# VH-VL binders against Uncharacterized protein aq_532: the designs that were tried, part 19

Target 1, 203 residues: Uncharacterized protein aq_532, of Aquifex aeolicus (o66814)
Amino acid sequence: SDYLLRAESLFSQLKDANAKEETPYLYGKVKGYYEAIKLYAVEYKEDRIKTLFTLMSKNTKKAVRGAYTEREPLTELITFEPRVYFEEYCDGIMDECFYEKHYEKEKFIELVDYFSLKRRVEFLRNHEGKYCAPFDFGMAEALFNAVSLELMQEKPDEKVLIALREKLEPILVMAEEKLRYAMKKELPCYRNRLSEHIGYWKP
Key: E = the ipSAE of ESMFold2; O = the ipSAE of OpenDDE; V2 = 0.75 times the mean of E and O plus 0.25 times the DockQ between their complexes.

## First folded at step 4 (VH-VL)

Design D4 (framework fv_greziprubart)
Fold by ESMFold2-Fast, scan of step 4:
Structure D4 (fold): chain C 203 residues (1-203), chain A 122 residues (1-122), chain B 112 residues (1-112)
Amino acid sequence: as target 1 above (203 residues)
Amino acid sequence: EMQLVESGGGLVQPGGSLRLSCAASGFTFGDYAMQWVRQAPGKGPEWVGLIRSKAYGGTTQYAASVKGRFTISRDDSKNSVYLQMNSLKTEDTAVYYCTRDEWFGEYYFDYWGQGVLVTVSS
Amino acid sequence: DIVMTQSPLSLPVTPGEPASISCRSSQSLLHSNGYNYIDWYLQKPGQSPQLLIYLGSNRASGVPDRFSGSGSGTDFTLKISRVEAEDVGVYFCMQALQTPLTFGQGTKLEIK
């Protein structure tokens, strides 16, 4: 696919910028999107590849710029917010109606345990994952974004969702373990960032 | 069951003021950005403004045509959003809709109220 | 402000036939996150507008699969594969890339 070849070429730009060392979170984001692109390439899903390549390219540009400006901002977190609907069942004999709550894409949400993944990624984002596990957190966030984007499709691809979940889980665990270790040991990545919160170091 | 119910419309003279209310039910109101959209008779919808959830700062934005004259506010304890309209002009005549922004920052209106008519005429 | 231009403005269709509505934006609606920030709404006579398509191609809850959105950048299309009587109304595109949010002029779909 033209997009797969172009995606591989982005790593040349990252190497030239020393992005792995200078912007490890954004480097992780790019790596995560690349892994998702490879899954869709096997399935011949060019539309998904195009979408993920756009995100991969954006994060590559930010990594290159960040390496030279010494600034590494957080980038997109894409979450799927399923619509809630109520299915009405009426009994003409009893003349009573009752309602059952459902989520759109409920089967697929359950397949990947989406709400659990969402809480874990948001926890990392909100508790210095970027500083304490930058590469792993970035990669996990990109793979989670790919899961979110696939759930938003009219017909989510079960095989790709499972494959994304399988790639995401060990990376997410690694990021979580690194953050827990930093918290227990009060490492600078955790301690110094939390000290910037108004409640910790104010007189 | 999700509902948005607007109230407070009516006839007002140019230069007058009017306050619209929108009462929400059936969802966790405080988690959502709320928006106002209006539609003049025989014309298409025109965006009026938005108010973000408190988690995103509770900030407001307005269309240039109403900036400085209209104010959007919310009361999450009452599940309500408001549009205070001051210095009304004849071109403000429209049906005003309260809308829910399903996904913050993506700006799609998944629920609309029934609308309330505001007529500005001498 | 981003200007949204729809065509045609009037669309008479025979029931069962397909229909297409075009929308053009004065600048690209493709965001770096991969989404085209265009939504489509239908306003049936005497009713509030209702969401049909969001973020370019995603069908809103309860919307029949005969409705689809496509396009990227500045040129977008709403397609109805087989028009039914209940589809009568005015269709509006809206760009959601930046505030102020702006709508097209509308396309009135009528049965021949």
Scores: ipSAE 0.000, ipTM 0.417, lowest interface PAE 19.4, mean pLDDT 84

## First folded at step 7 (VH-VL; framework fv_patecibart)

Design K1 (from A10 with heavy chain S103D; at its last look DockQ between E and O 0.02; V2 from the best seeds 0.00; counts 0 for: pae E 14.7 > 2, placed apart)
Fold by OpenDDE, look of step 7:
Structure K1 (fold): chain C 203 residues (1-203), chain A 121 residues (1-121), chain B 107 residues (1-107)
Amino acid sequence: as target 1 above (203 residues)
Amino acid sequence: QVTLKESGPTLVKPTQTLTLTCTFSGFSLSTSGMGVAWIRQPPGKALEWLAHIYWDDDKRYYPALKNRLTITKDTSKNQVVLTMTNMDPVDTATYYCAHTEWDDYLPFDYWGQGTLVTVSS
Amino acid sequence: EIVLTQSPDFQSVTPKEKVTITCRASQSIGSYIHWYQQKPDQYPKLLIKYASQSFSGVPSRFSGSGSGTDFTLTINSLEAEDAATYYCHQYYSLPYTFGQGTKVEIK
């Protein structure tokens, strides 16, 4: 894939810019997209590769140019919003009926446990994970975005979804642990998260 | 000075497709970071974001309307076009195009004056 | 999507008085909120960006504050020309969403 080669180039540029140290959140984000692109490349999903590459490119540019009022601001979070429909359910004697809630593409939602992933990512996002787990958080968001993107497809690819989840899950765990630990211990990365003196998580 | 101007039909019949053009100056969509968004506002109601196109041709749509919306750009003409299919009276609104800079999560810092589109039989 | 709820919906204020408009987000959005002013029959104009940063040309009487879920737009001393509807806008997550608006009228 041409995009895969380009993605590799972008990622190398990011490394050359010392983005891992300077903009770890964006670095993580770009890395996440790169990983997702590699997964899609195996499956020959060019349309999704293109989309992810675009996002990767945007974040790469942001990391390199950094024209923001806030140091390393949060970037895109893509969420899948399934359509909801209801089915009538009646008891055996048809004496009482109820409505059961269903989601579009429920099979795939359940496959990746999407709502759980979403809540977990949002937890990191809402609690300033970019400070105490910037790399992991960024990467998690990117991979989650890829999951969301896949779910948005008319025909989501089950293999890709599983692969993305498998890659995302351990990263989420790491990010969550770092953030929770930082919160619990009131580490500088958390305590000073809104100050001019930003300290990132150090292993 | 950034300026934007909406143009297109002001009256559309139900089920027809609306095509609006945003012509802008003071910036170029060939410039990294530049974007144009469409926002609409029904009479007496709140603002609703519809779509966004970026310099790199990345596009975003309001999910509920995604299947009806198409946004494109002609960089050489400094134009962005929004198409909305299957128009309904509920889609009657003033449609605005607006400028953004540096991709997502930015304010709409410059707006067109808007164009009122009425959907009526 | 993130829902922004403004309060109040309507406010009639005497000139020179302080006006406070609140915007509450359905979830934490950090400082990723903007405020717009829309006068009657006009397009919305950016007033405050990133919760507290004044846009170019905006009078000093306008200010914004807040973080997380609760945000405030303040007009320190209301001028007659400030009669307008004010909207908060989040750019934290797609899709972009606006508050329902707060109409400020002059007594």
Scores: ipSAE 0.005, ipTM 0.509, lowest interface PAE 11.1, mean pLDDT 88
Fold by ESMFold2, look of step 7:
Structure K1 (fold): chain C 203 residues (1-203), chain A 121 residues (1-121), chain B 107 residues (1-107)
Amino acid sequence: as target 1 above (203 residues)
Amino acid sequence: QVTLKESGPTLVKPTQTLTLTCTFSGFSLSTSGMGVAWIRQPPGKALEWLAHIYWDDDKRYYPALKNRLTITKDTSKNQVVLTMTNMDPVDTATYYCAHTEWDDYLPFDYWGQGTLVTVSS
Amino acid sequence: EIVLTQSPDFQSVTPKEKVTITCRASQSIGSYIHWYQQKPDQYPKLLIKYASQSFSGVPSRFSGSGSGTDFTLTINSLEAEDAATYYCHQYYSLPYTFGQGTKVEIK
């Protein structure tokens, strides 16, 4: 609960720096971590909250500095890389053997459709999502990082994973739609990257 | 230990293009947060920041000189290159490259020894 | 463009006395100011970062203070080796400007 109060206080610094307008990607990322912290606060998972607060605080510092220096870098992307193993099956009638591929934590991976989320976030990250949908992409990236961190736990919490996915999906869809629109219309946020004339998309 | 060294011509004629190379060691521009800046100092005058480049290829230029400046990096060679077009005698100065770090409040904490560039008229 | 105005431009000071150098920004820059020392015929060296944080290896007699628009570099007991020109530098907004410099000599 103390972390929740401290997390809320970081928004005063963001407001003073006008970070929502000056560093919308980092602002969105801070907001995404804040939403994840609120989810964990309901479940009283203090160790998870501390990790997320550390990331939120670090990105807040970068957003404030970036707003004052006209600089907004991409920050951390945290991915869960599950171990792979194979199980052998033999057909006694045909005397043939086959192998089936399995992942660690397969139930939890499927619960959130993790590989799909990973591909979608990576696509945004690699195709100007920061410039064409900065707020939504930043927020989606932070929520995705929270999903990855939960999957890395020895015993992932299904309720938290579902809640994180429910918050993440609409934001991810919005970022994808903004990027697709920018690509289709060749907006400056996408087209001007080759000339290094940088602009964020605004509706 | 972080070290930087400027190299390039020391005498250029008006209208020529100046190309300066900063070669550094003790850090890499593949490391998040790392950057290199160019600063000049006309003889007997104050320091003037020109440009910087960071690990993620973020670039900034002094606005009044932006149409004359280009900064690039070669991370594999630990080099940063500054190009300045249409040189004029007023551009005579000592040119420095310097290390900076995003997460450490962006100071110019390590400097090269500088190279004097004279633009003869 | 943010102008940094240093005061004084020049100061001749008796050894062991206190030196105060001010830097005034034309608008608020938070604490995004650094201080550099440049001895004759040398490249600049970082002294103080982020208004008040000493850089590695800087003698304790150097300190920085201030926020917003008014900043101060203090040398509490001037040593002969401190004869140099001192610059403040803002990294708040483009273009990243330096003050005009303050030359400090031993009297």
Scores: ipSAE 0.000, ipTM 0.488, lowest interface PAE 14.7, mean pLDDT 86
ESMFold2 (binder alone), look of step 7: mean pLDDT 93; pTM 0.938

Design K2 (from A10 with heavy chain L106F, light chain G30D; at its last look DockQ between E and O 0.08; V2 from the best seeds 0.00; counts 0 for: pae E 13.3 > 2, placed apart)
Fold by OpenDDE, look of step 7:
Structure K2 (fold): chain C 203 residues (1-203), chain A 121 residues (1-121), chain B 107 residues (1-107)
Amino acid sequence: as target 1 above (203 residues)
Amino acid sequence: QVTLKESGPTLVKPTQTLTLTCTFSGFSLSTSGMGVAWIRQPPGKALEWLAHIYWDDDKRYYPALKNRLTITKDTSKNQVVLTMTNMDPVDTATYYCAHTEWSDYFPFDYWGQGTLVTVSS
Amino acid sequence: EIVLTQSPDFQSVTPKEKVTITCRASQSIDSYIHWYQQKPDQYPKLLIKYASQSFSGVPSRFSGSGSGTDFTLTINSLEAEDAATYYCHQYYSLPYTFGQGTKVEIK
């Protein structure tokens, strides 16, 4: 894929810019998109690759232009908003009925446990996971964005969704653990999160 | 609304163990980021932090008193218990439990009324 | 441990006057300091968190400032009800420590 080659090039540029150390959140984000693109490339999903590549490019540009002394801003988070419909359930004689809430593409939502993923990613985002787990958090967001993007398709690809989730889950766990640990132990990355000093996770 | 209340003996003899219970409402220690701390204040003196327990059952103690302090939680009962061994008259103080939350950078934002513990023969 | 030194220890002030209490940390703690008010026979109440953020319900006449090692609690116009002892508290590193307190009395 032409986009895959271009993605590789972008990632190389990022590495050359030492972005892993200077802008770990964006580095994670870009890497996440790169991983997602690789997954889609195997499945020949060119339209999704284009979208993810665009996001990858934007974040790469930010990462390369970033300064170590400047805190990384949060970038895009894509969420899938399923349509809601109600299904009527009645007893055998049809005299007592109730309504149950359902979501479109419920099968796929359940497949990846999307709402759980969403809550977890949003938790990290809203609770400053960027400081103590910048790389993991960034990568998690990117992969989550890919999941959301796939769910937005008229016909989501189950194989891709499963692959994305399998890649995303351990990264989320790591990000969550790092944040929790850093917070509990008051590590520099947590203590200095609101200061001018930029500190990142250190084992 | 967050509320905390200390309970336990108000009179302790020297060398005995003090056990105080903090019963709280309005939050849960099952919630990530939540914590409860104990602070004491001798009459007419400044505040002194004693111990802190976190949602994940991690614990912190004032170093000088670490060997005498034990803090535990019962999440189901919304209680935190502080035990302090080998009490001495110098430990006479009002003991407070307080709520902490990481999202607020661990201030003691809500306090109990405190309980005066007198150590005397 | 981090030592917090408040000044002054005691202050007698006429109502409506400005009150300034300082807290100096033995090392830099960025902005990780809180201020508490304790009235006689009452539990301490949070006034200012993270050096300058007012806690909910705190009158606007209370304000905090500072960073690094030097912090200030200001009461812009002292009210009679403000008679209390004020404590600074650091949460930069364990163990948590408090200042020795500043008692404010009304003339």
Scores: ipSAE 0.023, ipTM 0.589, lowest interface PAE 4.9, mean pLDDT 89
Fold by ESMFold2, look of step 7:
Structure K2 (fold): chain C 203 residues (1-203), chain A 121 residues (1-121), chain B 107 residues (1-107)
Amino acid sequence: as target 1 above (203 residues)
Amino acid sequence: QVTLKESGPTLVKPTQTLTLTCTFSGFSLSTSGMGVAWIRQPPGKALEWLAHIYWDDDKRYYPALKNRLTITKDTSKNQVVLTMTNMDPVDTATYYCAHTEWSDYFPFDYWGQGTLVTVSS
Amino acid sequence: EIVLTQSPDFQSVTPKEKVTITCRASQSIDSYIHWYQQKPDQYPKLLIKYASQSFSGVPSRFSGSGSGTDFTLTINSLEAEDAATYYCHQYYSLPYTFGQGTKVEIK
């Protein structure tokens, strides 16, 4: 697809800025959006590709400019908030009615285990995930955003959701394992960020 | 589903060693991220965290009590054991064990009923 | 050691009225604070995790707020069964300390 060629051109900008080393979180995020675009290109879904390319391009621009800073900014997190409704179930034999809580697009939410993914990404985002596992966290965040965007569609595509989840899960696990290891070994990414979390006091 | 229960002596003499066992069900310490903590509460006083142990044998202790505490686990029996040496009457308290989880912001979400340990001659 | 100071130590409150309990940390703990309820002769129960997230099965009249050093637990429309001692607790850095507790009684 034309967007694939345009996406590949963005990597020359990232290479010139040494983004893999200087802005690994943003680099990972750009890479994650690129992987999502490739999945959509197989399914010929140009409107979804266009949205992902816009996000990819915005993060590329920040990575190129941010190559001169010590701290990368966190960028977008896109979450899907399903509407809730209650389904009445009546047992004709017992003449008894029950109310069950259901979510909009519940089938698709269950397909990717969306609420679990959301909690796991939010945990990494609110802790030292950006500093201890920047590349994997950035990539996972972008793939999670792609899942959210697909769930926001009127008719989510099951094949795409499955492919995104299959790509996302091992990257999430890797980010989580790197954070756990950094905490156990008290690596600088963890120790240094703790001192910065205490605000204005410093020994 | 998740349940924890403390067991051990309810009366201990000064200088003796206290050994408490937490037996739990509904989770396993073979599962990544799972942990068990010990918390105590002297009569009429606030809660005090003592120690915790996680699935990977990572252990932490309240620093002022570190030389008196030992926490271990037996994953196959779903048990965690706390040993506290050189007991003193000021250690009289209800001792609780609780479940905690690394990826859930580390709250003590499920507690045992507690066991009162009295340190007296 | 991070000290958590709760205020007030004690409240006697008319049923259906609002209860506000504060917890102040001696240094920033981000949002790594949890709230527990302990009724007389019972084990503590988790109410609120990570400053504002309600634990499963907790009535909606309980809410938490705050970040950094200043945190609040709110009970809208106090019920008789809410008479208890409430504790804040931080899991930000060792040792993982509790506040001194706030006892809430029905007038």
Scores: ipSAE 0.007, ipTM 0.446, lowest interface PAE 13.3, mean pLDDT 84
ESMFold2 (binder alone), look of step 7: mean pLDDT 93; pTM 0.946

Design K3 (from A10 with heavy chain S32E S103D L106F, light chain L94W; at its last look DockQ between E and O 0.03; V2 from the best seeds 0.00; counts 0 for: pae E 18.2 > 2, placed apart)
Fold by OpenDDE, look of step 7:
Structure K3 (fold): chain C 203 residues (1-203), chain A 121 residues (1-121), chain B 107 residues (1-107)
Amino acid sequence: as target 1 above (203 residues)
Amino acid sequence: QVTLKESGPTLVKPTQTLTLTCTFSGFSLSTEGMGVAWIRQPPGKALEWLAHIYWDDDKRYYPALKNRLTITKDTSKNQVVLTMTNMDPVDTATYYCAHTEWDDYFPFDYWGQGTLVTVSS
Amino acid sequence: EIVLTQSPDFQSVTPKEKVTITCRASQSIGSYIHWYQQKPDQYPKLLIKYASQSFSGVPSRFSGSGSGTDFTLTINSLEAEDAATYYCHQYYSWPYTFGQGTKVEIK
């Protein structure tokens, strides 16, 4: 894929700019998109690759040009909003019926446990994970965005969803563990999250 | 479902030590992300956080009372114990224990019914 | 410590009227605030978490809003059963603190 080669080039530029140290959140984000693109490349999903590449490029530009500061707002989060419908069930007694709530593309939602992923990512986002777990958090968001984008497809690819979930889960665990520890121990990265002094996670 | 219940003496003399036990069910303090807190409320007054204990035995205390407070857990019994030394009539209050959870934004989502502790000579 | 100041301390309201309770933090705390309802001789019950998220089982007439230093709990249409004292709570930093409470009575 032409986009895969271009993505590799973008990631190289990011490394040359020392973005891992200077803007670890964006570095994580870009890294996440790059990993997602690689997965899609194996499956020859050019339309999804193009979308993810656009997001990757946008964040790379911010990181390389040095215009982004860690105090600026978080970058994009893409969420899938499934349609909801109700089914009526009766147990053979006409007067005893109930409604059951269902979601569009429920099979795929359950496959990746999407609502759980969404909750976890939003929790990290809402608790300033970019300070205490910048790399892991950024990467998690990017991969989550890829999951959301896939679910938005008319026919989501089950193989890609599984691969994305498998890559995303351990990264989420790491981000959560770091943030949890930082909050509980009141580490500088957490204490200073709303101050002018910026600190990052240090083991 | 999560339940908590406070137990201990309801009457304490000044300078004595208060020992309260929180017995809970529906969760375990061996589970990562779980915590139990003690909160008290003097009659007709506002709520006051006292102490917090986590699954990994990490502890937090209200600074002004830190020297008087000790919080411990027995995971096998699903119990959390709070001790408060040198009790004073001003410490008369209803004492609550409450459940907290990491991935639910750390609210006190489940409470015990509370136990009224009166400090009087 | 972070001080939470609620307003008003007390209000008497006619059923079906809108009730607004404010909570002001002494410093910015983002959205790290919860709201509780406490009826007489009962333990506090969680209503709203993280400024605006309704807890399970909470009637839709309850809502929360705000960020930074100013937060609001709203009861869209007051019911008789809503007579209680309401507390805001911050978990932004140790020690955790509560507002002084707002007592809502029914006229």
Scores: ipSAE 0.679, ipTM 0.863, lowest interface PAE 0.9, mean pLDDT 92
Fold by ESMFold2, look of step 10:
Structure K3 (fold): chain C 203 residues (1-203), chain A 121 residues (1-121), chain B 107 residues (1-107)
Amino acid sequence: as target 1 above (203 residues)
Amino acid sequence: QVTLKESGPTLVKPTQTLTLTCTFSGFSLSTEGMGVAWIRQPPGKALEWLAHIYWDDDKRYYPALKNRLTITKDTSKNQVVLTMTNMDPVDTATYYCAHTEWDDYFPFDYWGQGTLVTVSS
Amino acid sequence: EIVLTQSPDFQSVTPKEKVTITCRASQSIGSYIHWYQQKPDQYPKLLIKYASQSFSGVPSRFSGSGSGTDFTLTINSLEAEDAATYYCHQYYSWPYTFGQGTKVEIK
């Protein structure tokens, strides 16, 4: 409730700096964190909102500074790295062992198809998603970070994970479609991967 | 501020091609995130999304109708054109165009007044 | 394709009474749902976006709630001008679909 009002005040700063136009990746990331905060506010998870608000505020400051200095850096990607262990079962007759692979928090990883999300976000990040689909990629990255942070909890909230995934999926699809379009059409944002002056895609 | 208006024929014969034009003001399809959608409503029936186009020429069509639909834009004229081939009496409906934004959760926030298209011979 | 099922299809309500319209999605769609009002012989108008956010100029008697698969539009004190058909619309996944509509009339 208090964090929602404070989050909305950050958009005033973004508007004053014309961040939506000047720093669309960071603007999208701020908006993605705001959407995650709204989901947590529905569930009254204030402690989790504090972390997301800190990230939102940090990215807002970078967007405002970047808009005035014509600089837009990639910011944090938060990945959950589950422990992997193997349960060994050996057939004594054949002297052959079978391994059963297990992940920490397997239930929750499967619930959101986490490894697929991680690969998709990393693909966008590594293939000019910032330049070819800045707003959607930024927003998807923030929502993915929120999923990672929830998976890091001792007891992840299944309702929140489902809601985050469902918010994330259409935005991630949009970012992927924009990048695929840019690759197919060889747009400047994609063709010139070495240049800091490639610009954002515009028709 | 934002306004949209549909124009085109109101009577079409079966098998003919329908061409509808959406002319708008208060936004431009050169602006990132802006889009226009087409929605139809047969008399007394529910709304049906048909197609959309965004500033970046991203286009999507309702799957059952994709072989019959073409959506294009003319950014300089502030126009979006919908073409539907092989019209049938079942396609009789009011056709609307609507504004939407990519980064605003895709609501159809401003609509045209609609144009009734009747398909009969 | 995601099917949105509204309930009821029709209701006749005394002025000042509370109206509740539900929309159920065939799969979880988070909060990616909008509500539209269409008065007789008029074009649809946006009421609620993102499940619960009122569009500008919408009277405070209209509210939306829900997430996942079950969503509700509430009119907490029906006015005569609220006689209309109400539609929910999902924008979570292609193709984007509408509910079949709920017609609300006075009395």
Scores: ipSAE 0.000, ipTM 0.435, lowest interface PAE 16.8, mean pLDDT 85
ESMFold2, look of step 7: ipSAE 0.000; ipTM 0.437
ESMFold2 (binder alone), look of step 7: mean pLDDT 92; pTM 0.930
ESMFold2 (binder alone), look of step 10: mean pLDDT 92; pTM 0.933
OpenDDE, look of step 10: ipSAE 0.000; ipTM 0.534
ESMFold2, look of step 11: ipSAE 0.000; ipTM 0.437
ESMFold2 (binder alone), look of step 11: mean pLDDT 92; pTM 0.935
OpenDDE, look of step 11: ipSAE 0.000; ipTM 0.555

